# VH-VL binders against Eukaryotic translation initiation factor 3 subunit M (eif3m), part 15

Target 1, 160 residues: Eukaryotic translation initiation factor 3 subunit M (eif3m), of Schizosaccharomyces pombe (q09722r188to347)
Amino acid sequence: DDEQSFAFLLEAVKMDNSTADEAVRELVQRAVNSPKYFFFDDIVTLPPVQQLEQSTLQLLGILSGGMTDDYVSWVAENHAHCQHQKFDEDAIARKMKLLTIASLATQAPNNTLSYGDVAKSLKIDENEVELWIIDVIRAGLVEGRMSQLTKTLSIHRSSY
Below, E stands for the ipSAE of ESMFold2; O stands for the ipSAE of OpenDDE; V2 stands for 0.75 times the mean of E and O plus 0.25 times the DockQ between their complexes.

## First folded at step 7 (VH-VL; framework fv_sutimlimab)

Design e3 (from d1 with heavy chain S54T, light chain H35A; at its last look DockQ between E and O 0.72; V2 from the best seeds 0.00; counts 0 for: pae E 3.4 > 2)
Fold by OpenDDE, look of step 7:
Structure e3 (fold): chain C 160 residues (1-160), chain A 119 residues (1-119), chain B 109 residues (1-109)
Amino acid sequence: as target 1 above (160 residues)
Amino acid sequence: EVQLVESGGGLVKPGGSLRLSCAASGFTFSTYGMSWVRQAPGKGLEWVARISYTGGSTYYLDSVKGRFTISRDNSKNTLYLQMNSLRAEDTALYYCARGYSWGDYFDYWGQGTLVTVSS
Amino acid sequence: QIVLTQSPATLSLSPGERATMSCTASQSVSSSYLAWYQQKPGKAPKLWIYDASSLESGVPSRFSGSGSGTDYTLTISSLQPEDFATYYCQQRSNWPPYTFGQGTKLEIK
């Protein structure tokens, strides 16, 4: 299946620093578009990946530690690049929002993340925050308990 | 409550043009990809076009490429579909649809606006 | 493009019966990119199942989705009167175009 093929591709690239450009680009394209892949440190550090164009490396850097606003700035100047590389702007945007929430969760005082802070960071209506929290939990990026009463997320674990 | 309301449909002759609009409310419009999906009378669903949340990327069904243009105005919470060189086979109810959190599953739809292309 | 073929075209059953319908893809589709919709006459489609097996909010537990690769299935364990409708499968894959199956009409016998 697709997940298995991706895993094989990733291992192939990891094992061979002279991996063909096409294979490397496929790996990156599949990774950035995937709804299940979130840990780009494993990709961005690979020597064959470091040979890619600066725009792509910038994107991977953002996915490795950036925030939503970083991506917004990047994509504003890289629409043509996205089309050419078959990067899905929406998929990446969704991924970045989840990663942003995970980042906020990691930094949240007293392991409590307010819906207000999430809304502000994601630039969304606070009424939509709960849906994104559910998605970030489903993605395995955050473990916690939501409170609609206090409009907060109690963080048990977070990863980014 | 999420709402999508299409407008602009009507009767047009082959070779004519129409511009559809979709007014969105109840959600942060600028953070979602949007699509047009059409359904010919008594037929199934057919994806027509998609536009990214920024409007920077557009995608089209092959049969409408060069004739249809999808666009959006995030400041007005509105999605558009400019349809030129209309053909009889373009006759359909045109739905505005919001992309789901992961990919373009369509979790919300308008009630559609009817486009009839006939001589 | 990926072509989705649904079977049967029409399924006639009675309330209380089990319903099974298939969606076959012309090439492998990730389960993460396979969805089902329910549509009733005169109404817009509703997202029903996503990621092949995840029920959309509000969908009764008598519904289930399964499958992988090229073969996917929607099942209703015990039909209720409100379940009679047309069901469409849809794939997004990693890149457009997005495609729908031709639909399975579930009608009351």
Scores: ipSAE 0.717, ipTM 0.909, lowest interface PAE 0.8, mean pLDDT 94
Fold by ESMFold2, look of step 7:
Structure e3 (fold): chain C 160 residues (1-160), chain A 119 residues (1-119), chain B 109 residues (1-109)
Amino acid sequence: as target 1 above (160 residues)
Amino acid sequence: EVQLVESGGGLVKPGGSLRLSCAASGFTFSTYGMSWVRQAPGKGLEWVARISYTGGSTYYLDSVKGRFTISRDNSKNTLYLQMNSLRAEDTALYYCARGYSWGDYFDYWGQGTLVTVSS
Amino acid sequence: QIVLTQSPATLSLSPGERATMSCTASQSVSSSYLAWYQQKPGKAPKLWIYDASSLESGVPSRFSGSGSGTDYTLTISSLQPEDFATYYCQQRSNWPPYTFGQGTKLEIK
C-alpha cells in the first residue's frame, strides 16, 4: 500500500533525528508528488527536514501556507532543482490550485466562495472552476454545495 | 469541449526531420502539462516526451533524447515536437495527450498524425 | 525503468462472460499512478480507469480495477459488444519514462 508505506516512512523520520538523509529526501519527494497528501506543516516542522536545501524548504513553506502565485514564482527559478529532486512540477501546480481553493474557502465571508474569485486566484477560465471544485471536494479538503444560479460554492466544512 | 488536433506528419527518409504540431482548444492550455505518445503500426503505446505547463521542464524517452525536442507556445495554445535524425524505428502514429495530476494519466488525446520513416 | 507485462495477450470471450486481465510490474508501483486505457481500432486510446480502481467519467459500472504493489487487475463483470477492444495499463512510478503494458486484446469468440 502506498499510503501505508508513506505513513511508516513519516513515523521513522519523526522518531529519529539522525534518520538517514536518503529517507528524509524520500519522504519529502513522496509528499510533494503525492496527489493525496496536503498537510505540509506536519512535514516542514520536522527537524531533519529543516536541514534540506533552501529551495526545498521554500517549496515546503509554499505548500504549507502559500497560494498558487507563490508556487508559480518559485518554480520559474527552480525547474532544475525539481528535476534533480524528482519533484513533479505539474503535480505540485495542481496541488497548489487545490490548496488555494481550500484556503479561499476557510476565509470566505458568509461561507460563500464565488467562482469569479476562484478563477482570479487560480488564473483559469471561470468555465473550469466547477471541475476544480469537484476535485477539491473529492480530495476531502472542502465540503459544500455548488450553485450554477449564483456561481458560488456554499461552504459547509473546510478541513484545511 | 476539449480538443487536441495534431498535424505535420508525413513520409520522410532516414536522417530527415519533421515538426509535429498539436492545436489545443476547450481548456486553459497554459495550466496543463502535455505529452507526445506514439504507437507503431500493430504495436502498443509508447510515451515519447512531456513538457511542463510553463515549458520549464522537459522529459524524454531515452531513445529519442537528443534527437527530439518538445516545446509549447502558450500564447497560441500549441504543442510541438521537433523530430531530427529520424530512424525507421520512429515510424508511428503520434498522439498529443493532456496530462492530469491524479495518478498522472492522459485524460484527453488527439486523433494522431502518422510519421513514416522509410527510404 | 519499470516494465509492465499484461496477461493474457489475447482474451477470446463471448458477450455476457466475465473478463479478467492482469498487469504485472517489474517492481512495486503506487496505485495512485496506475491507469488503464481502452483503445478500439482506428481510434485514440481513452482513459478508462485511474488510480488503479477509479472509473473515468462515462465508464460503465461493469468495469472495475484493483491491485497494489506489483499486481493489478481489470475486470468486466458481464461483457457487452462494445467492450471488445485492446486494454493497456500505464504507470508513472520512477519516471521518466511513463511506461505502458504491451496490451491485452479482448476479442469476440
Scores: ipSAE 0.415, ipTM 0.824, lowest interface PAE 3.4, mean pLDDT 89
ESMFold2 (binder alone), look of step 7: mean pLDDT 91; pTM 0.930

Design e4 (from d1 with heavy chain Y32W; at its last look DockQ between E and O 0.82; V2 from the best seeds 0.00; counts 0 for: pae E 3.7 > 2)
Fold by ESMFold2, look of step 7:
Structure e4 (fold): chain C 160 residues (1-160), chain A 119 residues (1-119), chain B 109 residues (1-109)
Amino acid sequence: as target 1 above (160 residues)
Amino acid sequence: EVQLVESGGGLVKPGGSLRLSCAASGFTFSTWGMSWVRQAPGKGLEWVARISYSGGSTYYLDSVKGRFTISRDNSKNTLYLQMNSLRAEDTALYYCARGYSWGDYFDYWGQGTLVTVSS
Amino acid sequence: QIVLTQSPATLSLSPGERATMSCTASQSVSSSYLHWYQQKPGKAPKLWIYDASSLESGVPSRFSGSGSGTDYTLTISSLQPEDFATYYCQQRSNWPPYTFGQGTKLEIK
């Protein structure tokens, strides 16, 4: 199972600060590319991870606390780094969109997030917003109910 | 509704060149990675090339590397494949396909444009 | 390159029968990166099953996918006339490249 193999690797690096460089790089590559991993504070703070290249550390910082626009700016200067490290730029861009929605949901006044605000933040057409909201709910980052009448997400819980 | 429409296929001699185009509509093209996938007549599917959403990264099947160039113009919602030094083995129906990044599967395909390389 | 080998190459069955086809990888592949496509003659492929076992929208529940590691299976519990097509598996564990199996042609007996 790929998910179980990743979980084992993450726990191994967490337990041993002297973990081999190759294993640390594999952990980071799998984490940034994974559609199932979103909690980058757990990775960026690991001492062996902090020994990696500045470009990689910047990406992990964006994944732990940034927004989609931060990633767009970073990747524009780091295409060659992504190709060398086998970071999938498209997978990461999608992950940043989900994380951005989760951040917006946490800060939404009256626990209500408008489709318009999502579309603006992600720079997508509003007719695509419901598909992204379904994805963020399936990822477990947000719990809530969509309303097609009001074009809003009523937030019950956000875990990001 | 997502639509992908390929064009630019045709008959060429070995060593010749063609440029394929794929017009995209119904989705925000600039946020999706795109691929070309080909199918030789009566044969199976073969991935050829991929380009990242911004165009900043490109990837190629080894047998086409150095001969084919994938590119995109996000302002025109168009994907391209420049094919140089064509060989008979490149004869195929060429599809453009949208790559879903979570599993790297191709969730939407065009109808294809036929490239025939023959003397 | 990871090679996917599909078996059988051709599967000849009658409507109402159960169809089973396999996809075997030359190296272990994550089930999250193993997918199936249906292709009818003269048409583009359609995504059918993703992540080894998840049905794409609009795919009938008589279809199922399973497997892990090197061995994956697509099953149709009771064949309907519209199910006769060629089925391809696809993976990307060590991309690039993304590789496809050579296909299993499901045809009417």
Scores: ipSAE 0.362, ipTM 0.803, lowest interface PAE 3.7, mean pLDDT 89
Fold by OpenDDE, look of step 7:
Structure e4 (fold): chain C 160 residues (1-160), chain A 119 residues (1-119), chain B 109 residues (1-109)
Amino acid sequence: as target 1 above (160 residues)
Amino acid sequence: EVQLVESGGGLVKPGGSLRLSCAASGFTFSTWGMSWVRQAPGKGLEWVARISYSGGSTYYLDSVKGRFTISRDNSKNTLYLQMNSLRAEDTALYYCARGYSWGDYFDYWGQGTLVTVSS
Amino acid sequence: QIVLTQSPATLSLSPGERATMSCTASQSVSSSYLHWYQQKPGKAPKLWIYDASSLESGVPSRFSGSGSGTDYTLTISSLQPEDFATYYCQQRSNWPPYTFGQGTKLEIK
């Protein structure tokens, strides 16, 4: 299946620093478009990946530690690049929102993240925040307890 | 509640032009990709065009490339479809639909607006 | 592009019966990119099953989706009157265009 094929591709690239450009690009494309891949430190440090063009490396950097606003700025100048590389800017945008929540969770004082702060950072209506929290939990990026009463997320664990 | 309301449909002659609009509400419009899907009378569904959340990326059905233009105004929560050089085979009910990027399915649809191309 | 073929075109059954309909793809499609919609006459389509087997919110548990590769199936364990409608499968693959099957019309016998 797709997940297994991706895993094999990733291992192939990891094992060979002289991996063909096409294989490296496929790896990056699949990773950025995937709803399941979130830890880009695993690929951004690979020597073959570091040979890619600056625009792609910038994107991978954003996915490795940036926030939603970083991506918004990047994509604004790289629409043509996305089309050429078959990067799905909607899929990436969704990924970045989840990663942003994870980042906020790691920084939340007293391990408590307010829905208001999430809404502000994601630039969404606060009424939509709960759905995103559910998604970030399902993605395995955050463990915590939601409180609709206090409009907060109690953080047990976060990763980004 | 998510709502999508299409407008702009009507009767037009072959070779004519028409501009469809879709007013979105009940969600943060600017964060979602959007599509147009059409259905000819008594026929099935056919995807027509997609636009990314930012408006920077667009995708089209081959048969409408060069004739149709999908666009959006996020400040107005509105999706558009400019249709030029219309053909009889473009006759259909045109739905706007919200796209879920992961998997790319359409989770919300408007009621549709009817476009009839006839001499 | 990938072509989806649904079978049968029309399925005539009675309430309480089991309904099974298929969606066959001309090429392999990931389950993450195969979806089903329900449409009733005069109404817009509704997302019904996504990712081949996940029920959309509000969809009764008597519905199920299964399959992989080129063959997918929608099943209704015991038909209720409100289930009679046209069902469409849809795929994206890894990139546009999006394509729909021609639909299966489930009608009351």
Scores: ipSAE 0.769, ipTM 0.917, lowest interface PAE 0.7, mean pLDDT 94
ESMFold2 (binder alone), look of step 7: mean pLDDT 91; pTM 0.929

Design e5 (from d1 with heavy chain G99H; at its last look DockQ between E and O 0.79; V2 from the best seeds 0.00; counts 0 for: pae E 4.8 > 2)
Fold by ESMFold2, look of step 7:
Structure e5 (fold): chain C 160 residues (1-160), chain A 119 residues (1-119), chain B 109 residues (1-109)
Amino acid sequence: as target 1 above (160 residues)
Amino acid sequence: EVQLVESGGGLVKPGGSLRLSCAASGFTFSTYGMSWVRQAPGKGLEWVARISYSGGSTYYLDSVKGRFTISRDNSKNTLYLQMNSLRAEDTALYYCARHYSWGDYFDYWGQGTLVTVSS
Amino acid sequence: QIVLTQSPATLSLSPGERATMSCTASQSVSSSYLHWYQQKPGKAPKLWIYDASSLESGVPSRFSGSGSGTDYTLTISSLQPEDFATYYCQQRSNWPPYTFGQGTKLEIK
């Protein structure tokens, strides 16, 4: 039911450019905090969303096309903004890691993404990479096969 | 193996101070939000404080705001709880707990360190 | 803050029996933010069920969780000796704070 209420809110803001500021802020807050929402191009382009604070628009831009280092740089100067807007910095950090893997998967030569490249981009130990790849597949952002023997992800499909 | 080891508990008089530590290993500490959760003897669980993965944001139970300070040192893989102006109702076993992925639930817990506030 | 009330406080049953315990919230919570922990004496809690109904890795299939809104239930279809413990529900639909129920102690009759 949280997914259904979010979907209704998103459609309401899409259909009505005069949607109340509180509803627009609720949409953005729920989207950035949600472990299930990843499609920020759909939100950042909405005219009511474009009226929000510059710091919020910068974050939405990072979520729509950036990588984890972009978020790390942004949040270092925006902790107070996140507290005021009730943006969960940890939830967003996780989301950025998943989106970064999806971006790497889309760009991977010969549809093969090494665990080493993932670990470098996410700044994590290589022994944690498979857990993150499982998460990105469960999120529906990437479809592929892991190989512990070769330490690679063979990509069948990427949605990002 | 994820491991969380608390220390710094003890017997203290009302109004006193203690600093709890939690040593973390077996995971990339700097990517996880952390909490302190306490349990009074024979009682249930009570969340106390949370700190974001970077240390940039902190959150507290209302009854401990202004008295307790959560902090972390990511270079030492250590979580802290500075407890000032301790009261009898702060007596509890204090657990260090890791948030799963974004502050939702607690997937790993330490064994706890006992804080007793008594005259 | 959301108050979680668990019942019964103590549930005395024998191995092989079906156990049912409830967690009632003072206001509606999302099932995506309602979780259960198991705690044995002298041990730390363990995550047991997340998102109201999803079993954590290593949790036996005899456990199930259900519910929505204000009413949530943990059920054990056929009790085993290792299932005797205290169970806590926890929510984060409105945080801070995270809140726990007071626990249901499941003990051997």
Scores: ipSAE 0.275, ipTM 0.775, lowest interface PAE 4.8, mean pLDDT 90
Fold by OpenDDE, look of step 7:
Structure e5 (fold): chain C 160 residues (1-160), chain A 119 residues (1-119), chain B 109 residues (1-109)
Amino acid sequence: as target 1 above (160 residues)
Amino acid sequence: EVQLVESGGGLVKPGGSLRLSCAASGFTFSTYGMSWVRQAPGKGLEWVARISYSGGSTYYLDSVKGRFTISRDNSKNTLYLQMNSLRAEDTALYYCARHYSWGDYFDYWGQGTLVTVSS
Amino acid sequence: QIVLTQSPATLSLSPGERATMSCTASQSVSSSYLHWYQQKPGKAPKLWIYDASSLESGVPSRFSGSGSGTDYTLTISSLQPEDFATYYCQQRSNWPPYTFGQGTKLEIK
């Protein structure tokens, strides 16, 4: 299946620093578009990946430690690049929002993240925050307990 | 509640132009990709065009390329479809639909606006 | 480019019966990119099943989706009066265009 195929591709790139450009680009494309791949440190540090163009490396850097606003700024200047590389702007945007929540969770005082702060950071309505919290939990990026009463997320674990 | 309301449909002659609008509410419009999907009378569904959340990327059905332009104004929560050089085969009910980005399915649809191209 | 073919075109059944309809793709499609919609006369389509087998919120459990590769199926275990409608499958494989099957009309016998 697709997941196994991706895993094989990733291992192939890891094992050979002279991996063909096409294979490297496929790896990056699949990774950035995937709803399941979130830890881009595993990719961005690979020597064959480091040979890609700066715009792509910038994107991978953002996915490795940036916030939603970083991506918004990047994509504003790289629409043509996205289309050429078949990067899915919408898929990446969603991924970045989840990663942003994970980042906020990591930084949350007293391990408590307010829905308000999430809404502000993601630039969404607070009424939509709960759905995103569910998704970030399902993605395995955050473990915690939601409170609709207090409009907060109690953080047990977060990763970014 | 998510709502999508299309407008701008009507009767137009072949070669004419029409501009459709879709007013979105009940969700953060600027965070979702959007599409137009059409349905000819008594026929099935046909995807027409997609636009990314930012408006920076657009995709089209081959038969409408060069004639149709999808755009959006996120400040107005509105999706547009500029249709030029209209043909009889463009006659259809035009739906605006919201994308779920992962999986790329349409989770919400408007009720559609009817475009009739006839001499 | 990918063509979805649904069968049968029309399915005539009675309430309480089991309904099975197929969606066949011209080439392999990931289950994550195969979806079903329900449409009733004069109404807009509604997302019904996504990712081949996941029921959309509000969809009764008598509905199910299955399949992989080129062959997908929508099944209704026991038809209710409100289930009579046209069902469309839809795919997005790798990149646009998005394509729909021609639909299966489920009508009351």
Scores: ipSAE 0.764, ipTM 0.917, lowest interface PAE 0.7, mean pLDDT 94
ESMFold2 (binder alone), look of step 7: mean pLDDT 93; pTM 0.939

Design e6 (from d1 with heavy chain T31N S54T, light chain S32D; at its last look DockQ between E and O 0.72; V2 from the best seeds 0.00; counts 0 for: pae E 3.8 > 2)
Fold by OpenDDE, look of step 7:
Structure e6 (fold): chain C 160 residues (1-160), chain A 119 residues (1-119), chain B 109 residues (1-109)
Amino acid sequence: as target 1 above (160 residues)
Amino acid sequence: EVQLVESGGGLVKPGGSLRLSCAASGFTFSNYGMSWVRQAPGKGLEWVARISYTGGSTYYLDSVKGRFTISRDNSKNTLYLQMNSLRAEDTALYYCARGYSWGDYFDYWGQGTLVTVSS
Amino acid sequence: QIVLTQSPATLSLSPGERATMSCTASQSVSSDYLHWYQQKPGKAPKLWIYDASSLESGVPSRFSGSGSGTDYTLTISSLQPEDFATYYCQQRSNWPPYTFGQGTKLEIK
């Protein structure tokens, strides 16, 4: 299946620093578009990946530790690049929002993240925040308990 | 509540033009990709075009490439479909649909606006 | 592009019966990119099942989706009157276009 094929591709690239450009590009394309892949440190550090064009490396850097606003700035200048590389702007945007929440969670004082802060960072209505919290939990990026009463997320673990 | 309301449909002659609009409300419009999906009378569903959340990327059904243009104005929460060089086979109810970026399914649909291309 | 073929075109059943319909893809499709919609006459389609097997909010538990690769199935364990409608499967690969099956019309016998 797709997950297995991706895993094999990733291992192939990891094991061979002279991996073909096409295989490297496929790995990156699949990773950035995937709803399940979030840990780009495993990819961005690979020597074959470092041979890619600067625009792609910038994106991978953002995915490795950036915030939503970083991606917004990047994509504004790289629409043509996304089309050419078959990067799904919408998929990446969603990924970045989840990663942003995870980042906020790691920085939250007293392991408590307010819905207000999430809404502000993601540029969404506060009424939409709960849905995003559910998604970030489902993605395995954050473990925690939601409170509609206090409009906060109590964080047990964050992986960003 | 999420709402999508299409408008701009009507009767047009072959070779004519029409511009559809979709007014969105109840969600942060600028954070979602949007699509047009059409349904000919008594027929199935056919994806027509998609536009990214920023409007920077567009995708089209092959049969409408060069004739249709999808666009959006995020400041107005509105999606558009400019249809030029219309053909009889373009006759359909045109739905605007919100795209869920992961898996790209359409979780909300408008009521549709009817486009009839006939001589 | 990937072609989705649904079977049967029409399914005539009575309330209480089990309904099974298939969606076959011309190429392998990830379960993450295979979805089902319900449409009633004169109404817009509604997302019904996403990611092959996940029920959309509000969808009764008597509905289920399964499958992988090229073969996917929508099942209704015990038909209720409100279930009679046309069901469409839909896919996207890693990149557009998006395609729909031709639909299965589930009608009252």
Scores: ipSAE 0.691, ipTM 0.890, lowest interface PAE 0.8, mean pLDDT 94
Fold by ESMFold2, look of step 7:
Structure e6 (fold): chain C 160 residues (1-160), chain A 119 residues (1-119), chain B 109 residues (1-109)
Amino acid sequence: as target 1 above (160 residues)
Amino acid sequence: EVQLVESGGGLVKPGGSLRLSCAASGFTFSNYGMSWVRQAPGKGLEWVARISYTGGSTYYLDSVKGRFTISRDNSKNTLYLQMNSLRAEDTALYYCARGYSWGDYFDYWGQGTLVTVSS
Amino acid sequence: QIVLTQSPATLSLSPGERATMSCTASQSVSSDYLHWYQQKPGKAPKLWIYDASSLESGVPSRFSGSGSGTDYTLTISSLQPEDFATYYCQQRSNWPPYTFGQGTKLEIK
């Protein structure tokens, strides 16, 4: 199964600091492109991963704790690196939007996140915000309740 | 509602050029990677080219590389395909398709515009 | 590039019957990157099943997808008149290029 195959690869790299460069690169490529993987601190701290190119380490840092704007700035200077490494720029952009909502949710005062703040941070029209909130909830990063009347998300739990 | 409308197809002789356009509406065009996919009459589907959401990266089928250029104008919500040095095997209905990057499937398609390359 | 081979090329069945069609990849593909499209004559393809087994919005529950590695299957448990169409599988595990199968035409017997 693909999910089990990824988990096996991650455990293999964790177990052996001398893991072949090819396997380490496959792990990173699969993680950044994956619709299911969101917690990059587990990867960026691995010693074999820390030996990769600076551009790759910058991306992993952005995925670990950055916002959509950090990725937009990084990708503008790294298109060729993404093509060479088989990093899917569009998939990562989507992942960064979900992670940005999760970060905003963790920091939201009174556990309330406005649609306006989401739209501003993601650079999207406010009428698209509910679709993104549904996606971040389905990804398991945030639990909460949407209100169309107040155009807010009431946050019950954030895992990010 | 998401809409993709292709135009610019027509009859052209081998070695000629055409420029295809795809007008997008109903979604934030600049957030999506876009592709051209073609279908020869009575045949299956063949991916031709892709452009990233910013326009910063482009990808091509090997047989069209160097002859076709994909581009976009995010301010006009328009995708383009410049086709040069056309060959008979390029004859097909050309679809504009929106890429959804997770899994990279094409979730919305236009109606297609027909390109015929014939002497 | 990864070649996708669909079989059978044509599947002739009656409404109410169970339909099964396959998509075989020349090398292993991730199920996260294996998708199915429905195309009716004179119309553009429609996304039908994504990530091997997830139904697109509006796709009836009689459809299912399964598989992993090199072998993928689309199944319709009880055919309805609107299900007669051509079905294409598509992958992007090793991209570019993205590749499609040549299609299975599901036609009324």
Scores: ipSAE 0.371, ipTM 0.786, lowest interface PAE 3.8, mean pLDDT 89
ESMFold2 (binder alone), look of step 7: mean pLDDT 91; pTM 0.929

